VH-VL binders against RNA-free ribonuclease P. Designs and how they scored, part 12

Target 1, 238 residues: RNA-free ribonuclease P, of Hyperthermus butylicus (a2bn08)
Amino acid sequence: MAEARLQRLLRVYVLDTSALTDTRLRSLLGSGSLDEAVRRFAELIASVRIAYGVEVYMPPTVYEEARRFLLSNGVTVQSFEALAAWITIKPPTRHEIRIPASIVRDYVEEVRARLARGLRVAEEHVRRAFEAGGLYAAETASREARREKLGAIIRGLRERYREATRHGMLDSVEDLDAVLLALEVRGVLVSNDEGVRRFAEALGVISIDPPKFISVLQGLLRHSKTGGVAREEAHSTS
Short names: E, the ipSAE of ESMFold2; O, the ipSAE of OpenDDE; V2, 0.75 times the mean of E and O plus 0.25 times the DockQ between their complexes.

## First folded at step 3 (VH-VL)

Design a09 (from e10 with heavy chain S31R G53D, light chain N53D; framework fv_emapalumab; at its last look DockQ between E and O 0.03; V2 from the best seeds 0.00; counts 0 for: pae E 11.4 > 2, placed apart)
Fold by ESMFold2-Fast, scan of step 3:
Structure a09 (fold): chain C 238 residues (1-238), chain A 122 residues (1-122), chain B 111 residues (1-111)
Amino acid sequence: as target 1 above (238 residues)
Amino acid sequence: EVQLLESGGGLVQPGGSLRLSCAASGFTFSRYWMSWVRQAPGKGLEWVSAISDSGGSTYYADSVKGRFTISRDNSKNTLYLQMNSLRAEDTAVYYCAKSDWEYYDSSAFDIWGQGTLVTVSS
Amino acid sequence: NFMLTQPHSVSESPGKTVTISCTRSSGSIGSNYVQWYQQRPGSSPTTVIYEDDQRPSGVPDRFSGSIDSSSNSASLTISGLKTEDEADYYCQSYDSDNYVVFGGGTKLTVL
């Protein structure tokens, strides 16, 4: 039991949504489409689970988020469920997990600072829209031009607001669940999100990015091929 | 030249599947919400599904929930509709339509494809 | 969820004015913008009115839109009717769940 438990903990990974939405997945898996990349990823995870007992976890919140994203971006239900079949979907035991107050304090301070920056971005774009409206103030003929200009300002606001408030920050329940699950199962977090990884590191959770994760799994399979050849040679000599 | 070109329609038996494609050109496809709207022969317009510019949000009419999946590939400027468990009542011309504004729920459909006919019959 | 109800058909002589109504079954008609589309036989729809009363470039001044809170309806008015105005006309709005709702359509016949 004890030895089996320790073996399990040595080969445990937890995926967040960014592990499945990383734009590098297509090239890393040698695929021409996101659908093909997801299928190859499923095969890779299945292979290491069977050969080495590698366990891959995902919280239900991450499962739902990844499913929505992938299905909306050309991945079939069949391909996604093929991947999900090799992943253990399990929620973290939130009420039993303890976090140092110092980490919570630092997080609250950063959130407050980012909200203040977001308000400044919003105020700047309200000013720009007001001034642009004044410059374009005419009659019917400029109506479509005003609409296009306003749209451009709104797109700029959304981009800069997101950069000010969300980029590099732990800001979703999905991300939190992935970190908490990794802490609970004593696994390695797979994420390319800087904010998620920073929060995980503060809690003592080891994290790697998706390219490194794929590299590790592929490395294990190369070792498996070498082991297979050695076993065949041993059998032949007997 | 701004246009939407649908393909993938045809005759299929009840319970079958079809995948529709809509190729966009002449505008920045990745900026706009896209929708599928259908029209049964001699009937009115019926909205089927919508997808956000990033693909992060999707909406479906109650009549197609669980059977149809809308998706997009912004690298290929293409919108898709995967139709499963097709019924006779799904027989219609399917239009690809572009929202004219980033505010989906206040936008008009300013560009429509020519439509592709889907016939569900034995 | 709600329904948008239009008359099935309207007819009028060239040069006259016609009004097509679009009545919302529940909730205020003013809660969401109303659009109007024109569809000629064998053709895709085209927008004639957006955001209740705005005309796209290229749509003649003869087309206008309005909202009447008292009857909970939107209206499309076409003045100086021409034979090329013969088409099906559809109103369209959004519900609070982001569902697109179309009216049943009105066939306009010009004598």
Scores: ipSAE 0.006, ipTM 0.494, lowest interface PAE 9.5, mean pLDDT 85
Fold by OpenDDE, look of step 4:
Structure a09 (fold): chain C 238 residues (1-238), chain A 122 residues (1-122), chain B 111 residues (1-111)
Amino acid sequence: as target 1 above (238 residues)
Amino acid sequence: EVQLLESGGGLVQPGGSLRLSCAASGFTFSRYWMSWVRQAPGKGLEWVSAISDSGGSTYYADSVKGRFTISRDNSKNTLYLQMNSLRAEDTAVYYCAKSDWEYYDSSAFDIWGQGTLVTVSS
Amino acid sequence: NFMLTQPHSVSESPGKTVTISCTRSSGSIGSNYVQWYQQRPGSSPTTVIYEDDQRPSGVPDRFSGSIDSSSNSASLTISGLKTEDEADYYCQSYDSDNYVVFGGGTKLTVL
């Protein structure tokens, strides 16, 4: 059972949006454009599917996101369809998938912690505003200067607040769907989002980044070619 | 008027060193984070390095880590980039860029210099 | 770390509206501010949008920025396209470690 599972893990992959948008993939695929990269990616997936039975999945939510992204970024419909032809679109069975309560608890705790950090950021900016503008600006500073200073503080607050509360955490349903699907199909999640990967790990889902994914697929094909040549050479020498 | 003026660019051999300077004027230099951004010929913008307002914190792109050193002299309103072990791929116009946010690590740039060309070639 | 992906080029006629997308590969596009820079041939970059949708002084209101969380993308929209808008446009953002990331740039040609 463990061996079968391992074999399946090596053959089943679930892609999130980042798997298709990672710019490093262009280099790895030898492409000069996103459109070309998508085409090459499609070919790669096709090849490994045919040769090894590799299955690549994507949730509908991720699919739509990816489609929107790729088409808006110069990928032709033809190229996109070429890719889509080799990807199985499957929604996770959300009503059947069980998430351990401990994971939910941990997630809630993380959210709480982040909210607290956000509050601290806000408090700090209030303090800064008070120190920088409150006492001195009233008597000597022009309205313009005050506005500028206040604006700067507010912008800083917004930036730091976002960073404190959202950065590095699972914060989209699309990403969640990808994780859930990977869990359900017992596949490997392909993502370059650390927050997503951490969440996946907590659920026991194996994840790899897009470059590694490409490397793995390319490696499979290389081994097939060498093994075939070795077998042919072995048969010719026998 | 807020101005950034880069200098120090030139031709250098691979493995060589070069020091870039950026003279700032028209704003309180010591209150802003500064960055270097480069652009290889015919290529896009690449962030190189950033330094905090006080100079206490420095940040580098992976491509230049260990080779480049960013520094500043607030008394002279000058930003520096020491480039060592230069490579052909370091060939670029190097821009000095001012952060838009006072005392903050914001990485939005509101003012750019005209750039200085660094050519690494044998 | 993340990447920002832009179309390589876009073209449109004067007076029309063009939109340039910038998609973040990982993390939320809304986690940190997105900026847009314009670079005309032979010139240094200039800021046209900062903090997702703010215009610096001197930038005309026909330039606008937006964030779309559903596509994890930022967009620069230029309405009433003028010949002077022909330039390379770069999106930019950053992470919590102050690692700055630029998009690959988009060449806008005004036909």
Scores: ipSAE 0.000, ipTM 0.457, lowest interface PAE 10.8, mean pLDDT 86
Fold by ESMFold2, look of step 4:
Structure a09 (fold): chain C 238 residues (1-238), chain A 122 residues (1-122), chain B 111 residues (1-111)
Amino acid sequence: as target 1 above (238 residues)
Amino acid sequence: EVQLLESGGGLVQPGGSLRLSCAASGFTFSRYWMSWVRQAPGKGLEWVSAISDSGGSTYYADSVKGRFTISRDNSKNTLYLQMNSLRAEDTAVYYCAKSDWEYYDSSAFDIWGQGTLVTVSS
Amino acid sequence: NFMLTQPHSVSESPGKTVTISCTRSSGSIGSNYVQWYQQRPGSSPTTVIYEDDQRPSGVPDRFSGSIDSSSNSASLTISGLKTEDEADYYCQSYDSDNYVVFGGGTKLTVL
């Protein structure tokens, strides 16, 4: 049973958008451009598919998101389509997938905690603005200096509020679709997004980051080139 | 994707001038403080200058005060550095850097450009 | 103004933990936030720590930052060291006049 689980971990993967856009992938694929990295990724996926039957999936929602990002960032249509040819585009069967109620309850509590933290950020910045009002009074600071400081406080509030309430949380339907598909096909989710991976793991979906994914696939090819199947066949003939 | 692209570097004689540009894309440029940071060959990072999101406030390292002028054109999403009275010690790769939050003081930088090389002949 | 002093180089084996120090010459290290940047050869810097101990999205949790008021220093700690961590690391802070200072940089070698 442990061997069957390991074989599944080596055979079926589901990608989210970060699996194609992680900035570390160019180095790991030995590429000077994102376009070249996408082509080499396609070659890697094709090679492990042919040698080991490794399947790579992507929901249509993630596909469209990844296409927009890659084409906007210098990847040619030809390179993207070469990659897509080896990826199975499949929607999760959302109406048939069941999620434990406790996972939904935990998610609601997480959202509530984040909203509370956001309120604290807002209160912190109200205090900063009050203190700044004393230090930047009209008689002691220029009009422009007062506006710049107040503006910085308000805009900083907006950014830190966003980070406090959305950082590390599953917050898009595209990311949810990747998790649901991985659950459905019993595959390994490939993502560098902390919130996506945490949600997936709460559902019992195993996840890895894109560098680890590349390492696993490259390791499979090195094993094949050095005679991995031949050793297994020698054992089975005895 | 947030991108910063510097241009305008090149070879210049001591006492000469150059104007660097930084083209910004993928974010609302007018909402962020911007900075120039330089790196001499084989050396570390040195902050050069910063400008507020509106362009109303500018700040300079002591090593460049009076010689360099930072500016921005928010309608063109472009940051500039006018460098005058250049010296051999100004030879460096010049990076454009974006502050990490909208409107907040540029005391932290989250995105950097690729850099443009300025060489002051000796 | 002030200076930030870092060791010139540090080295450590894969899987181990390294700590890079950043000591402020005047004024309290705790008065202004400290950032840490990673710069790989031939690349632009990227942020690994901001506001003393905060990690940007996408930076592994094995990177951490801390402040020690008694030694007037900041530290970047990298656990589970990987060969991909080989880079130059810079600390950065500022003063009340928005003058920005970088440390001299630390070359991390992973052998």
Scores: ipSAE 0.007, ipTM 0.393, lowest interface PAE 11.4, mean pLDDT 84
ESMFold2 (binder alone), look of step 4: mean pLDDT 91; pTM 0.936

Design a10 (from e10 with heavy chain G53D G56D S57Y S99E E102L; framework fv_emapalumab)
Fold by ESMFold2-Fast, scan of step 3:
Structure a10 (fold): chain C 238 residues (1-238), chain A 122 residues (1-122), chain B 111 residues (1-111)
Amino acid sequence: as target 1 above (238 residues)
Amino acid sequence: EVQLLESGGGLVQPGGSLRLSCAASGFTFSSYWMSWVRQAPGKGLEWVSAISDSGDYTYYADSVKGRFTISRDNSKNTLYLQMNSLRAEDTAVYYCAKEDWLYYDSSAFDIWGQGTLVTVSS
Amino acid sequence: NFMLTQPHSVSESPGKTVTISCTRSSGSIGSNYVQWYQQRPGSSPTTVIYEDNQRPSGVPDRFSGSIDSSSNSASLTISGLKTEDEADYYCQSYDSDNYVVFGGGTKLTVL
């Protein structure tokens, strides 16, 4: 019973971009080029879908990101679309997806912390601009030099503000959509990003890396070929 | 589709002038700082100039200061580089490049154009 | 005012790991973020690492960045080396006056 439950659970997967951009894909699929690897990956997904009803999903945001990466790295449009044809491209139904209030609470607390850090950064750079302005008023610096100095302070503000507000945030809409879709379809998330996987696990979403995903799919096909033959031989001998 | 497309490069005599353009599409151009980066044949990348999102603040490499002028027209989603008093050492492919201060360090270039070749020769 | 120094070339076999260094001549390497760009022949540069060690979406996890304060250098490490990794790699940083500094570039050859 437990084994049957796990087999049912392992029939639904959601890919993030890293599942399609992992450079180990070439060696894992025994291919010479990334384009060939994508075609072989398409064949593998098609085979397990046909034989076992394995469903593979990705959100449109991941589709666009993966397409951009693969096409810029020598994969043809035809090869990518051949792969995508066996993947269900579906956005998460955001208005119907429920997440624990504790996650929202943690997010609100983090936003407040980031706003506080950003304000401190802004206050520091206002002080620097004020002090620099005083110095240039006392000296014979040109208007152009003053504009350049002010710009340097503004650029420093932007950099430190980004550091204060960006660090520790769930980093991409693509990653979020993959997690939300996995939650919605009750599937396994395929990702090699530990931060994304940690976030998924917090939501109760099981995650595996791309090499494990390929191993599982190849294992299903080998079990079909070798397990059937072994069972028939054992039955005949008994 | 986020894209930058440079134009205006060509052959020019020493002491001459050229104006480069960079057409931006697929993002809110007026929200981002922009730079020009050049690469001489067989050489490395060299930063040339940067402009703030408003166009009010500009920065130049010492090698081009006083000769080059960076500008932008946010209503046309276009970045410009006016190059005056051109020298043989200005011969390079000129790239326009976008910064995304929400996602990257302010000095990080997340999107690059295809480049336009400027050849300064007699 | 500082320079970023990279080796002119590095070479390694497919499947191996290669590391490209970027050494800052004055001031601490950790004072400002370091970015890494990949440029294949005839192509525009693309970002493989930003803010010292962050990987843009779509860049394989075989690419990683690190900072070593003791050698005052940043490093780009590429594991499981593939023929498609063959390219020129550039490090880049900034100073407090809004100047952008690029390293001289490293030609990676995969043989």
Scores: ipSAE 0.007, ipTM 0.391, lowest interface PAE 12.9, mean pLDDT 81

Design a12 (from e10 with heavy chain S31H W33A G56Y S57E S99D D100F E102S S106E S107G; framework fv_emapalumab)
Fold by ESMFold2-Fast, scan of step 3:
Structure a12 (fold): chain C 238 residues (1-238), chain A 122 residues (1-122), chain B 111 residues (1-111)
Amino acid sequence: as target 1 above (238 residues)
Amino acid sequence: EVQLLESGGGLVQPGGSLRLSCAASGFTFSHYAMSWVRQAPGKGLEWVSAISGSGYETYYADSVKGRFTISRDNSKNTLYLQMNSLRAEDTAVYYCAKDFWSYYDEGAFDIWGQGTLVTVSS
Amino acid sequence: NFMLTQPHSVSESPGKTVTISCTRSSGSIGSNYVQWYQQRPGSSPTTVIYEDNQRPSGVPDRFSGSIDSSSNSASLTISGLKTEDEADYYCQSYDSDNYVVFGGGTKLTVL
């Protein structure tokens, strides 16, 4: 049972957008351009599917986002279509997917904690703005200096609020779809996003980053070559 | 008259070390985050490292983490970058850059130094 | 992590208007401010736009910045092009993990 599940996990992968936007992809595939990297990636996926039955999935939301990014970055339509031909584009069956209530409860608790942290960040910056305003009321500082001080406080608020409420947390439908699809097909999630990977792990979904994914696929092909040599050696030793 | 003056670049062999300096003047140095940004010959800008005004927080690009150390001496208005275990890929012009705002770090630069060339070659 | 993508080169005649795009690969372009830097051959970068659309003192008003959420991109627009505008232009945004992320740069040729 467990072994059958493990074999499925080793043969099924789900990509999120970060899997195709990772800057390391070009060097890992031995290419000088993103277009060339996409073509080599297509060949790699095709090879492992034919030789080992490895399946690669992505939800339509991720597909559309990846397509827009790649085409805007010098990848031709032909190269992208060659890659997409070997990827199964399928939405997660959201209404049929079940997750433990404990995971939802933990997510709600984390959201609440982050909202409380965000409020504290806001209060801190309101206090700083009030203090700064009092000092500038003496009119010793120019209008420009006052605007700069206010601007700095507002920027600090925005950045720290984002850090407190959003950073490292699952916060997009595209990312959720990738995790849900991985759960549904019982596959490995390929992602460079810590928040997405942490949520996947909470659901029992194994995740790896894009460099590790490429390494695994290349390793499978090398093992195929080594297997041929081992067979010949076994024959010679008999 | 805000000025950043860099020094310490030069030719070094792979595996060697260099220390870069950036002398700052014309602003309250201790209030501003400072960064090192590099540019390989014919390539784009790549952020390397940053340090908060107090020196309490430091940031490093993954490519240099564990090899480079950013530091500052606020009493001397000087920023440093200690580069160890240098590789050919570290060959670049290294720029010193000042963050725009004195109150909160936002990673926006208003003043850049002239750059100092580091060449890692046998 | 995210990447900022710019066209490698753009060219236009003197007196015309040119727009350089900067597209964010993941997350909203509007979640953090975007800066634009100009680098002339043999020179250090200088700031032409900060906080999406603000101009530093001394930068002419023919330089402007904007955000387009529909394409998840920031744009630098230069009107009334002059030969001295010929330079490499870099967009840049804050990232909590990497402090800052730069675009790959756009070479502007004025012919």
Scores: ipSAE 0.006, ipTM 0.403, lowest interface PAE 11.0, mean pLDDT 83

Design a14 (from e10 with heavy chain S99D D100L W101D E102W Y103E D105Y S106G S107D, light chain G30D; framework fv_emapalumab)
Fold by ESMFold2-Fast, scan of step 3:
Structure a14 (fold): chain C 238 residues (1-238), chain A 122 residues (1-122), chain B 111 residues (1-111)
Amino acid sequence: as target 1 above (238 residues)
Amino acid sequence: EVQLLESGGGLVQPGGSLRLSCAASGFTFSSYWMSWVRQAPGKGLEWVSAISGSGGSTYYADSVKGRFTISRDNSKNTLYLQMNSLRAEDTAVYYCAKDLDWEYYGDAFDIWGQGTLVTVSS
Amino acid sequence: NFMLTQPHSVSESPGKTVTISCTRSSGSIDSNYVQWYQQRPGSSPTTVIYEDNQRPSGVPDRFSGSIDSSSNSASLTISGLKTEDEADYYCQSYDSDNYVVFGGGTKLTVL
């Protein structure tokens, strides 16, 4: 039924870490601190669970990552656990979940492409080091200055290599677990990560960003308090 | 705690000379490149000069080449800028700045001093 | 030899997101790292981003840096704007002919 499908789509959510680490969380929840925002988020989730049976999930890997981030950014253990109490923490059943071979093939192709980009980045930095070495081969250049310049180029390589190989890609167990859990529970993935969302959408998993998620939940509560807005339907005359 | 404290600024006449000092603490001074960066009143940041940890390499902005000399005394953890033939356009707050990375030729600053005002006017 | 060009000013309301661009006039923006410095009125500059996108300890994660090779520019993005973010922001990169190059600076107003 269409109503059953809509109910499932609107009432089951899976959070990745970005849902709890988004720096906009304070303003989205109208809070003066991140700790207050986490407490308001807990209240929001509790309210929609009670009023509408909304289920919110996260895998244990995401739980640990979010906990680490929030505690390092001024959130108390009590506030985080109060939020977690209204979230169902469960791992995806990895050995039973099936994904199309075409998606695996596309992922392997993307890994290959990114390895090729990484090699290009390495080659560019080798050229930079060669050119910089040429400048410092002058009679007055010190060995210390040459060593320091080479170090800066190596740091540039490391950063550009990271950008080329990891940016916008599904590259963590936490991200994968969130997508797999969303697929398993037939829920909506809440993520601000384009790579994660792209992978989820390829599997047929609907995804929304954290601001949209909070807006939907707040909207459900407003709708509950005021009752549904009934639209007048014209009667068809034969 | 890493700290940089500038001194030696003041009012000088055009054509005059002034020496700035920057006292460093909280890090191994001799291991880091150091720079002078200036800012004219109401204007942006302008790099002036840089010196390697050992003092063996120095670099200067074209606008100050031949007039300014950067130096350091690693035994005293102090950076210097000797400014000669001063012009009205040299009027600025002068900051000393520490390079981000001791091992690498880091073209980035992590610690800035308070700044010292140099006014070149009649 | 190159210049880094920033907008003179940007403004945005508290809680919103603002992005400040830094465009390199010649040569690739990718050839050298870009840093970002914040200078509040009456204060010394402080580093908010180094090496394109790295954040120093103590700088909140609502500050982020990025590089766009296609527009030959670097960007500083500040989300969840606060009144204390009101400051001048400077980008900076390295040049072999001139050791350090600063952008002209952008005045951020939070209204």
Scores: ipSAE 0.000, ipTM 0.380, lowest interface PAE 15.5, mean pLDDT 82

Design a15 (framework fv_emapalumab)
Fold by ESMFold2-Fast, scan of step 3:
Order: sequence, then C-alpha cells, then structure tokens
Structure a15 (fold): chain C 238 residues (1-238), chain A 123 residues (1-123), chain B 111 residues (1-111)
Amino acid sequence: as target 1 above (238 residues)
Amino acid sequence: EVQLLESGGGLVQPGGSLRLSCAASGFTFSNYWMSWVRQAPGKGLEWVSAISGSGGSTYYADSVKGRFTISRDNSKNTLYLQMNSLRAEDTAVYYCARSDWEYFDSYYGMDVWGQGTLVTVSS
Amino acid sequence: NFMLTQPHSVSESPGKTVTISCTRSSGSIGSNYVQWYQQRPGSSPTTVIYEDNQRPSGVPDRFSGSIDSSSNSASLTISGLKTEDEADYYCQSYDSSYHVVFGGGTKLTVL
C-alpha cells in the first residue's frame, strides 16, 4: 500500500502560479519567447502524460492568476489554452480537507513570533532614531547629513521588518489552494515560493521548484530512450 | 510568489514608438517604487527610470529624458514605459525591477527583477 | 554625477577567495548605500549584497560586502569559490539627485 501511494505521488504534480511565471521558464525550455516557452511546456506535459501517465493539476484561483498574467505579457490565448488542455483545473475541496490542529497551532505560533520580531525591529529603530536625533541636535550638522541619517534608519527598519514578518510565510489564497489541492490529490507541489514550500512540507507534501520539475520531466523522457538503446545493445550487438 | 513579467518588446524602426508593460503579482504594488533597467547586447546594466509608489515622483536617466515616460496603474498592478523617438542605441533587454525607496528619496536597491523583454531598434 | 569603476574581469580557482572592487569617481563611497548583483549567462540579475554588507536570505555567507573609505571603494568578496559563482557582478549606488548608477560589471571566471 505504501508502494502504491509512493508510485502515485511520483506521477502527480500541482502547480502554483510561480511554476508558470518563473523568470527562468524561457531559458529552461530553450525558447526565444514566453509564448514559445508556454507551447513547449504544453508539449512536455503532454509527452510525460502519454509516456508515463503523469498528471498535472492546478486550482482555478491559480489558473485565473496565471492566465491573466501570461495573456497580458505576450502569450496568445491559443498557446495558453493548449497548455491548460493538459492540466486538470480543479478546486481543492476546502470544507472536507482536514489539517491537524498541531499544524494550525504551529502556524499561529510562527505568525505570533514574527509579529513579536517585527515589534522588536520597530523598537530598535525608534531607539536608533532618538539617539541619532540627539547627536544631530547641534546646529553645526548639515540638513543633508541629517536627512541621510534619518533615511538610513528608516531604510533599515523597512528591510528588517519585511524580513522579520513577511519572508518565508504562506500569505495568499492562491498559494494555499495549491497546497491544499496537492494534499488532496496526494501530489508533488511545484512552487518557487519558500513560504509556500515550507507550509506544504509541514503538511507532509513533497515540493520541488519549477526548474527541478522541468528537469525531472525532461529526464524521464531522455532516460526512457537511453534504457531502450541499452536493452537493444544487450540483445545481440556485442 | 512575488513576480514581475515584462511584455511589449519587439522590432521597431528608428524614430518609432513602443510601450512596455510589467505585470506585478504577489505583493502590494502601490507600496513600492518601481524601476526600468536596460542591458544592451553584451553590455552592462543601465538604469532608465524610476517611479514612486503613488506615481507622484518620476526620475529619468539623461539619455532618455524627454523621450521616455514611466507610469503605473496601481488598480491593475502594472508598470509602463512609453518609449518615443527610438534610436539604435536604445536596443536592449528591458527589465522592470522592484525598489524600496526610503524617506527623502533614499535608495535601498532592486530586490526583485523581471525576466526582461527585448527591444530591437533597427532597419 | 559620478561613475562606479569595476575591473573588467577576474579569474580564480575553485576553493579560493576573490575580491571585486567598485570605486566611486567623485564624492564619498560611504555617502550612499552600495548593492551587488549577480547575473549568470541568459539570466536576470539577482541581489547578493544590499546596503553595503547585508545578505538576502538564501545567499550563502561565502559572499560578503565591505566599504573602504581610504580607497573610496566598495568590495564584494566571495570565499570558497565554486563553479556556479561564475557570472557577471555589478555594483550599484545612487547620486545626489537619487539617480541609480551601476558599475560597468566584472566577469568572474572560475577556471
């Protein structure tokens, strides 16, 4: 039974939006345009489905986001629909999906910890601004020097607050739908987003990035051809 | 999750016009300064233009001032670059990039880059 | 206005340390923050250092940035050099009008 689940897991993939908007997609597929890349991606997915029964899923929320994004950026309707034809567009059954309370608790604790870190970052920068203001209280300090010092403190606050509170967190409905669908179909999540992948892995969902996904699919097709040649040689070509 | 995707590039004759677009997703677009940066074939990076989160402040490189116009539509999460009076030297891959500009126009740098769109001015 | 000057190319063996300089032609290098970008062939730039010496999440600690006021330059140092570090590297700052200025770029070759 475990073997059956593993076999299914290796043949089922769920895409989030980053799988179709990754800045490397054009180069990974050896194409000159984004439209060509989308068509080649469709051909790749079709080929692995036919040869290996590989299934690719996408929630409607991700489909709509990817469609809007790609059509606004030079991809034709025909090319996108050719890709979509090989992808199963299916919403996660949200009301039936069960998540262990321990995972929800861990997520809430992480959010709380990040909010606490953000507050600490803010407090540290308020103290720095107060100290800097004291040092520049003398009229001899130039207006430009004071402006640069204040700007530097605010820049530091914004960056460290962003890092403390936002980076590495699951924070969109589209991303959540992709994770929930992957959990439901017992598939591998394809995502470029660290926060999405971390949340998926906490749920026991295997995740890979888009370059790895394309590499695996291309490797499956190449390995099959290489295996065939080796078997023919073994047959009686010395 | 955070993504930028450029479009609108192509082949254009000298003196012609093109409008580039940059579609943003995964972040609150109106909170960020946005920039256009270009790279001529085999050459280095050259900053072209920047626009504040509200669209109230714009800056241009001297080489494009008066010919290019940067704008944004925060309701559509889209950045634009209107390029007029194009010259052979404008041939480049054009990147849009997210910037975090601070109080008093201080600069953080580019933290997210798009894939780029090629503009070729020739004939 | 000022210019940022980088060496055209640098080369080093795997496992060694390489340093790329970025010299400001006028005004103090310390007046404005310096960022460093890595661009591999056929790819978009990605940030390896921001605000002179800070690393984005995911960038290994082999990458470090520094400012030297005496030579009026910023430096990017890569230790434990790996083949995947082979790329073009750009420094970047801004002038008093808050216009962005890029260095000319340095091609790093790892034997």
Scores: ipSAE 0.000, ipTM 0.381, lowest interface PAE 15.1, mean pLDDT 82

